# Ledger of designs, part 24: VH-VL binders against Protein ULTRAPETALA 1 (ULT1)

Target 1, 237 residues: Protein ULTRAPETALA 1 (ULT1), of Arabidopsis thaliana (Mouse-ear cress) (q8gza8)
Amino acid sequence: MANNEGEMQCGSMLFKQEELQEMSGVNVGGDYVEVMCGCTSHRYGDAVARLRVFPTGDLEITCECTPGCDEDKLTPAAFEKHSGRETARKWKNNVWVIIGGEKVPLSKTVLLKYYNESSKKCSRSNRSQGAKVCHRDEFVGCNDCGKERRFRLRSRDECRLHHNAMGDPNWKCSDFPYDKITCEEEEERGSRKVYRGCTRSPSCKGCTSCVCFGCELCRFSECTCQTCVDFTSNVKA
Below, E stands for the ipSAE of ESMFold2; O stands for the ipSAE of OpenDDE; V2 stands for 0.75 times the mean of E and O plus 0.25 times the DockQ between their complexes.

## First folded at step 11 (VH-VL; framework fv_polzastobart)

Design U3 (from S1 with heavy chain D57Y K59E; at its last look DockQ between E and O 0.09; V2 from the best seeds 0.00; counts 0 for: pae E 9.0 > 2, placed apart)
Fold by OpenDDE, look of step 11:
Structure U3 (fold): chain C 237 residues (1-237), chain A 124 residues (1-124), chain B 107 residues (1-107)
Amino acid sequence: as target 1 above (237 residues)
Amino acid sequence: QITLKESGPTLVKPTQTLTLTCTFSGFSLSTSGVGVSWIRQPPGKALEWLALIYWDYDEYNNPSLKSRLTVTKDTSKNQVVLTMTNMDPVDTATYYCAHSPYEDDSGYYPFDYWGQGTLVTVSS
Amino acid sequence: DIQMTQSPSSLSTSVGDRVTITCRASQGISNYLAWYQQKPGKAPKLLIYAASTLQSGVASRFSGSGSGTDFTFTISSLQPEDVATYFCQQYDSYPLTFGQGTKLEIK
């Protein structure tokens, strides 16, 4: 069964220069393209952030440009919510980028190319072959050896491990239960560091266990972290 | 096949709290993109959206009733519970729960599957 | 809140006739509009979503059009089984809101 390990396309190959030239805040990373993005709330105005597009179809938004936002690697949906927009969930249309000086919804840009492709692949795989649950893997860096270690997140326990690792600034390989991974083990090759599975789209059944109260930092439904507690408290209020 | 069914008291006294349970099948709130909404309809009147809860515990309430409404979910039981406090005769209505999927392309999706509804009468 | 205004409130037509119902939103809602059919004593049934997309399993005689603030629901040829109340609903912004409904009868 040929593991079609999709060749990690360099960020420079993700989009043609002509496609990006009119976009504001374009930065080409090693394995992603970053652009300035935002979301408009009628009440709160514009929330500005940076959108990273990965060849895997992953979308990450950092809101470093928004005062008071300390969150990193938000999903577009999470960012939409964060912006305080009163509209229903529709981040593809609500999250915009600046093209030629105008705000253009993501849905009208080329930036969703890989996202859409990945979503389709996951949907097709679920339709054709039984229970192959698409899932998005995560990586956490070891504080001892600096190597990034893969979390598969295929079970509640795995999600818990990942959550704990993310919550521990001193996480290391030896913190894996049963010495699953040691610092002596080689790091996964960059080409293999592609997220296996889906981008945690709504069509991905396997990724729901990785979602906690809309916060990407919290991967547990029973999470007691402050972010989740605050979310729960605010929702009830 | 997706099915939803509302259950709870059909008669509530004024000032009492209404608790309705939506039991559903054919989908799970452990599935990404899945939500359940509550909608009510007074006899002979228009539909009124009450609340929506998603798989990720994100909840939306009608602001007009927010202080009175609480929605919770039990994923293991495939249930969503609506609690409404301080019931008044004006709250007499058929209460529906509905499947409310989140679509990737368009965002929120309208109510594609409905329960049969349960008539709740608020009377002394 | 976004107000949805339907017109007419009631309509009586003959079998085979073309039926048109309009819905106006108090503000722009793009294409985030749905149409429902509700028969007496039954729950609403989704017919159209995204203003013009026919729900799976719905008869082709039903259609929707419009964007922004003005929307139209059409039955190309009215059938006896189409007697019902029809509702529009916006899902652009919270709170989600419905039109007042249009009661459709056959003469």
Scores: ipSAE 0.028, ipTM 0.574, lowest interface PAE 4.4, mean pLDDT 81
Fold by ESMFold2, look of step 11:
Structure U3 (fold): chain C 237 residues (1-237), chain A 124 residues (1-124), chain B 107 residues (1-107)
Amino acid sequence: as target 1 above (237 residues)
Amino acid sequence: QITLKESGPTLVKPTQTLTLTCTFSGFSLSTSGVGVSWIRQPPGKALEWLALIYWDYDEYNNPSLKSRLTVTKDTSKNQVVLTMTNMDPVDTATYYCAHSPYEDDSGYYPFDYWGQGTLVTVSS
Amino acid sequence: DIQMTQSPSSLSTSVGDRVTITCRASQGISNYLAWYQQKPGKAPKLLIYAASTLQSGVASRFSGSGSGTDFTFTISSLQPEDVATYFCQQYDSYPLTFGQGTKLEIK
């Protein structure tokens, strides 16, 4: 009958109607379910947004915190940071939805079903195939203009590019390895810089507290990820 | 390496306001996803978490003490200041400041680096 | 507030012995639990986080286990330098809370 390669489940099949009962802002799309969500911070109060739940386990949040907000799709952790909490530790508990007029943390809702399942699948796969620890994104500042440029640290080569850039006191925007840019290119907005996750996948953990080179610039000199181990065995830390 | 050190008065009279300063190095509170906490320990008793402040001035206070606590920071001086009003002899304790690292999906870690602590005695 | 109940309050054992300390949370905290070592007049030192992950630079004789509400801290073979007070801490929810501590002494 039908080939299902690349097909996603229909949004109406993601949750039973009773599972979404009394939730505010429910909208069933072609391959997602959307609900109103929010996060509360001391600095900004309530940030209100729309959460989309996908069968792949992806979670996307579109911020409505201010008129004209041009932040596009955010992870729940990035939304928690964007709301001004700066504590992405428990976005499952800090991001809430409205059920029956009350704020309810995501962790107490069915909305994390596919996210949690996706996390298990990634862990099982990585364990059997020699999983690698992914590092978070890092920034290097230009010596001429001071603008910071984002480095992705997902592979050994990318980690080495970042390492070399951090060790170059004369590093400039023109030395950026991913694109041909100059100091004329705009720097990322501060709201986007706070998001430093390893991928858009919610299952990516990464090393968030150090660049794993075992050098004086790392916050934790004994980071156990393979990239850091390889670096310390081949260079002076 | 990350280091923290508490400074301030060691003797305070009941009802007075305590002001303690945490001076730190090895990190900046302008860096996203890091914070400094205040924790106290009465002599021979359990630790009690007091407050946490992040790089963007977001703060969390122990609800049992919220009306008495204020935490502020001076990022240019690498300092965090705890102000605690209406001191009482039961507040006699060693006061610590501590660093909290950040992780993407789980948020922050527990306190991985602590100051040496300063004993504050509240008595007439 | 999540109460952390730690036992025993004190323990006296011999060098080389296995030491076990338990910690119970008043509600589920998943694996958001840390263990600290504190020597007299010194600041606490983080030993274990995420219930079972050793902090960098911590000796392998220290270990932790558990999830949910029941957690265990173990020293596989007690050394003289391990004399200290040990305590657990949950970091699942604010306010962050600590166990009352276990004072470990060598006979």
Scores: ipSAE 0.007, ipTM 0.432, lowest interface PAE 9.0, mean pLDDT 76
ESMFold2 (binder alone), look of step 11: mean pLDDT 89; pTM 0.922

Design U4 (from S1 with heavy chain Y102E; at its last look DockQ between E and O 0.24; V2 from the best seeds 0.00; counts 0 for: pae E 3.2 > 2)
Fold by OpenDDE, look of step 11:
Structure U4 (fold): chain C 237 residues (1-237), chain A 124 residues (1-124), chain B 107 residues (1-107)
Amino acid sequence: as target 1 above (237 residues)
Amino acid sequence: QITLKESGPTLVKPTQTLTLTCTFSGFSLSTSGVGVSWIRQPPGKALEWLALIYWDDDKYNNPSLKSRLTVTKDTSKNQVVLTMTNMDPVDTATYYCAHSPEEDDSGYYPFDYWGQGTLVTVSS
Amino acid sequence: DIQMTQSPSSLSTSVGDRVTITCRASQGISNYLAWYQQKPGKAPKLLIYAASTLQSGVASRFSGSGSGTDFTFTISSLQPEDVATYFCQQYDSYPLTFGQGTKLEIK
């Protein structure tokens, strides 16, 4: 029973000091490395932000340092769009960091190491096992019986159901479509519970979280969550 | 294997609206980075990009035709639909849909797979 | 819009010959350039992307070079099956644009 306690790699272990020493705005957090980043628009100039790199491969951009931008936790793609870059979607090349005083595209840095690794793992898993949705199963507690019920998250509809269930403080077993699960059914054994999260976003703690934090696989345009709405709006802007 | 297929009317009258459907397999528009484009080619002429829709429903239209073009997707059906209003004989062309792969390490988005194309003739 | 200008518009060469086609962008597009082969009555086929990267399954006789505004497509040794129209395409900026094409024939 290998307790895959994902050793929270300390941000200090993500990159060698030598790899980061010439980068501008380096901050080593508890579980991430932050660097100054930007994106250049020919029309609007440089948008400057901070890029956080996580060991999970997640990338988050905060643009608090950009006047008029109050957005937190943007994806690089969203940031690229936000910057007003008139080029085709190419955030790996369009988003840059400052190394030795020069703007260097992310694609030419070590910063995408974990992102690339995570992406490859997801791609390989998807290639080998058909178009399987890279979501892990999630559980929601029933308000009537207190039992945790499994959501498979293998389809968009299942993801939506889970998302809705998580958003409903009064969710109960009878709210499952077609009465698939009742309160009379036994709770699934804990040993069968798999860790929560999206396989494409290892840091994700569930589909709802992925949606709210801008997970590309989990987000729903119809979600009324403010975070999701903001994310969607920013991506479209 | 990735495949795309265009379907719709092959004959359209002037001023009418063209609706084309691209049905594809071998990939999903739920996959991050994936896009589907529409491209047309008048007989004996160059290729013209019309529109692109991405997995996240981000859309780009050719500005020259922007007011006439609408692109939508149905991810569950693996379909992308192009509508073009106010068709004119000059719009006679072979219409293609094409796949753009997810972003690779280089961040490039060429059209790696194409449908066979469908000839649309606009005539009275 | 970025204009892509190909040269020549047509070319007739012999089997085994080296073929060179150029594409010029009206502005810098870095290496966001693709080359396509289109045979009569067929859809374009991607040959090269990122200006110089050969698409999987494409013959090694095809190559691309260039960056910025000037790009070159080369067939090292022309084969009979290479008779087609070739197009360059930029994907640096929207709208995506194609060259006018180069029709390649065998003498």
Scores: ipSAE 0.162, ipTM 0.636, lowest interface PAE 2.6, mean pLDDT 82
Fold by ESMFold2, look of step 11:
Structure U4 (fold): chain C 237 residues (1-237), chain A 124 residues (1-124), chain B 107 residues (1-107)
Amino acid sequence: as target 1 above (237 residues)
Amino acid sequence: QITLKESGPTLVKPTQTLTLTCTFSGFSLSTSGVGVSWIRQPPGKALEWLALIYWDDDKYNNPSLKSRLTVTKDTSKNQVVLTMTNMDPVDTATYYCAHSPEEDDSGYYPFDYWGQGTLVTVSS
Amino acid sequence: DIQMTQSPSSLSTSVGDRVTITCRASQGISNYLAWYQQKPGKAPKLLIYAASTLQSGVASRFSGSGSGTDFTFTISSLQPEDVATYFCQQYDSYPLTFGQGTKLEIK
């Protein structure tokens, strides 16, 4: 409560208890609030899912019954589209939650509070080229054992760690920054490597090229080349 | 203040590809809740919606023209581009771009701001 | 595709008269209907959305009503500057579709 530096916003701080009253499927996580949600189509009836609301304004939906997308996080617009709704895009009014046993559109709930705040400030802090994307997870192979280890690219520091690891011909499992590991640790199965932190959507704009090969002297803090700037600002290189 | 302006060729031969650019100000496609549509109007006839692109690159084309239409955006330049292949004299029309809000608490808006339009004539 | 049938195709009436234009959708569109005014050589201007909600800056003599399939646009007291073509448009479903218009003239 007393320290701004390093303070993380917990899920319990996102909404007052009375704001979530009578809402179905409420689960308060570490940095999100989750509720049951759905979208109704003429042909298929109700598609039911779980909506996660983040303090960043991000909204993530995990659909329980949507073919081909059951394992991926969806935006509300993608969920509306995949639910088979035949109407024009109107996800704020077509995606509903259950309050007091009744379907209530998202637009009439407090759940859009952080989304709306983020939307009004998006151009000041978000350098996306027309879509919300994250950098995909990347893999670096150990020089000793050949095992690949997953790097998250979610912050400038994490991108720098990955960039440095890709440029180090002697990189080893013991250099892994997220956990203390050795070559004894099992490599992630190949079937899990397809999950790289992007949505399965064709709109995923994660990094497709490593900046290490485009700027040999690159350090994020000192580099001004457009490729490195684009990479650290979460856009295609 | 929201403004839009269409630009591109005013005369196109049959079978050629038309490329129109919508340049806008007063809003950005880098932020949530906005899109841009293309609409055309043949002289003396009804308006026909062609395509829509949202800020998140989600796209919708008129199904009757889907194979002929491509819509793209350049968020840094505040531009949306319509490409229409295999032009025919029947495609002679005034082409408009329009601001298309996703929706707000009061419901979805249709086309609240329009460009001035550009007449494209297709003739041999 | 949702067909929008607009009536009449044209009308001529006097300043001060009440004007009524109707629009029928081929299937239910709830209240997702807009009305536009278009003067010759100009882009359409949005007057009404959500069937009955007046767009900001639009004169109060314009109004709309209806839901489902049948919609009505009214000018309570026609003014000289209201000479134009008026269109309805549904935005319930893609493709978005327009009525063919009503050309309004003063006698």
Scores: ipSAE 0.336, ipTM 0.696, lowest interface PAE 3.2, mean pLDDT 78
ESMFold2 (binder alone), look of step 11: mean pLDDT 90; pTM 0.930

Design U5 (from S1 with heavy chain S32Y, light chain S93K; at its last look DockQ between E and O 0.24; V2 from the best seeds 0.00; counts 0 for: pae O 6.1 > 2)
Fold by OpenDDE, look of step 11:
Structure U5 (fold): chain C 237 residues (1-237), chain A 124 residues (1-124), chain B 107 residues (1-107)
Amino acid sequence: as target 1 above (237 residues)
Amino acid sequence: QITLKESGPTLVKPTQTLTLTCTFSGFSLSTYGVGVSWIRQPPGKALEWLALIYWDDDKYNNPSLKSRLTVTKDTSKNQVVLTMTNMDPVDTATYYCAHSPYEDDSGYYPFDYWGQGTLVTVSS
Amino acid sequence: DIQMTQSPSSLSTSVGDRVTITCRASQGISNYLAWYQQKPGKAPKLLIYAASTLQSGVASRFSGSGSGTDFTFTISSLQPEDVATYFCQQYDKYPLTFGQGTKLEIK
């Protein structure tokens, strides 16, 4: 029973120094590497941001460097959209980093190493377990009993329920529809809390909650949370 | 298996509004990266892209027809609706809806699945 | 808008012949080019995407090449079932645009 304790690879171990030395804006975090990134719009020019690369294959972009953008966790695709680029969505090629003073598309860098690996793993796992789209399960703590309850996220409705639960600081077991879970039920064993499913990587195609466009809680176009509202407003601008 | 089917009036009078519905199966517009496009083809002519709607309700219209086009989706019904106002005989064409998946390496995919198309004739 | 120009507009060849169709974009579109086959009374069928990647289930006699502005579609050995109109399409920028088509016939 191999305790796949996902060794949180320290950001310093994600890439060789030689691989990053010519990149602009390199910051090594605890569990990520950050670099300066951007996206060019013919209409609006360059949007500049910071790209965080995680060992899980997750990519996060913060627009702190772009005036009027207060988004902290955009996907590359969301950032591409935010930049106002009037092209078909192709963020791997459209989002660039500065290497040696030149704009280099992400697709031509080592930065997608973990992204690509995670994508392959997801594809392989799906092949081996039969066409079962592995969705990532999430857990939300009950405010009444303190127990963490599983959201399967297998449907849009389930994703919405999870989103609502995450957005509700007073969420409790009784808020599940049809009394699916009560506070009297035992908490799921930690060993079963193993995140079976996608790593919420941008490469995930089957899970509605895996990719977030401005809001880490959801990707619903109708979401009224401030992060989503801000994102939508910025994208339309 | 992915299938798309266009439905709506096959005859429209000039100046009237065309409403077409694309009903699809085998995929969901809740899936990341998925888009549905409308394309038309006048008899014996080239294909013309009209509009695209994505899973996140992002929409793109052909600028040449932008003021006349509206695209909406009902994810729960697996439907995409195209509305085109002020129809003219020149708008006579076979109208298609098409599926576009997400492609990891290149971004968004071209149109991998098409409906059979519906011929819309604009005539008085 | 990116204009896609196909050449030739029509072609008549013999079974077994090599067929070549070209598509030129008015500006660079990298490899964001697709090729479609459309038979009479049918919807277009995707054959090639990313300029040179064969769509799943498509015969190996079809191929594509090119990047930037100039692209080539090839049928290595024309078959009777290949009679159709072929279209290129760019998906680099909006609006998405198609070539005017190449009608392929057999002599």
Scores: ipSAE 0.021, ipTM 0.564, lowest interface PAE 6.1, mean pLDDT 81
Fold by ESMFold2, look of step 11:
Structure U5 (fold): chain C 237 residues (1-237), chain A 124 residues (1-124), chain B 107 residues (1-107)
Amino acid sequence: as target 1 above (237 residues)
Amino acid sequence: QITLKESGPTLVKPTQTLTLTCTFSGFSLSTYGVGVSWIRQPPGKALEWLALIYWDDDKYNNPSLKSRLTVTKDTSKNQVVLTMTNMDPVDTATYYCAHSPYEDDSGYYPFDYWGQGTLVTVSS
Amino acid sequence: DIQMTQSPSSLSTSVGDRVTITCRASQGISNYLAWYQQKPGKAPKLLIYAASTLQSGVASRFSGSGSGTDFTFTISSLQPEDVATYFCQQYDKYPLTFGQGTKLEIK
């Protein structure tokens, strides 16, 4: 049982050596891999920066041309805007890295592996809706005015927000996490509430399957609330 | 099915502020990859894109209109609102809202669903 | 801004004829080009995106080709219901811009 492992770096586990071959500016950190990246503006030329890739799927970009106190952590979309005049949002294709001396779009590199894995868990554009399981939208009533507010249930974080709101006996319109609203905002019409964010396609299973029992995204085995306890017990049956 | 409908005044005086509302169904602006654009068409002329707002509140305005445009969303009401200041007779046009999808792998797609449009006349 | 120029501005052809409309961008836009059909008093209808990809539910007689700056839209055999104005649109860079339109009529 002797400890002979030595030091291990989480960043060194993100990509194989072959996957990073010939990339410029590779730096392996404690919990990230960093590479040189850039984005080209028609008017301003190349903006050069550093891209950090995290196992969480997060992507952070820091522009090297900005001195001192003005350096900020940017998303790839924000960096695309920062690099010049506002362009169509295409950051996977417009942000590049240098491989073998050539500019290569992020969409054609392994660097998006963790981002893509993180984004597969739930929703995508309406054009591709119906291929993945997602939950129908749900509503939570305000303790003060009784108005109901719509919650998305497309990710585990969104499901947690809804779960916590349902468990809060003092939940009110001002607690709504998606927009700044008050009880003054009108409630959705009853006819609109029947539209729960799913197509009628058979492939949109989340809407039709979550009405009675829930699923792994929206129920938490460690939670003691009756809804989670009932789901956990019924999964065993 | 996705539907969109424009509403607001049909007659506006010069210098006034125009406020148009796009009310839609069949999608939510909370859904990843969803956006709504505003487009106008003066009588007998080409279409002109005005503004776009995405699900993550990322916004784009046509630079030719500078700070005249404000686009906001109300996800709970399934609405997007366009505000256009300092109206002039040259702004007389049919105003449309349109669904503007985005996918991570493919990027922006062009306007696949449109409202029927509303004619706004700017006249004394 | 990217200017989109269509040719011709108007044309008249017979039912069954092949129709060709061209669109030129003032700078390269790769394949980020769409074609729309607009009938009088109606909103535009998307026919083609990505220069050559047919939108779902659109008749197969419509097609598109090109990349970079020069693009072509074709109706292989004109039908009476195809009388409309046709627009190209680039979506490579903001502001998104449209061609001036091509009015198609039947002789």
Scores: ipSAE 0.045, ipTM 0.517, lowest interface PAE 5.9, mean pLDDT 78
ESMFold2 (binder alone), look of step 11: mean pLDDT 91; pTM 0.938

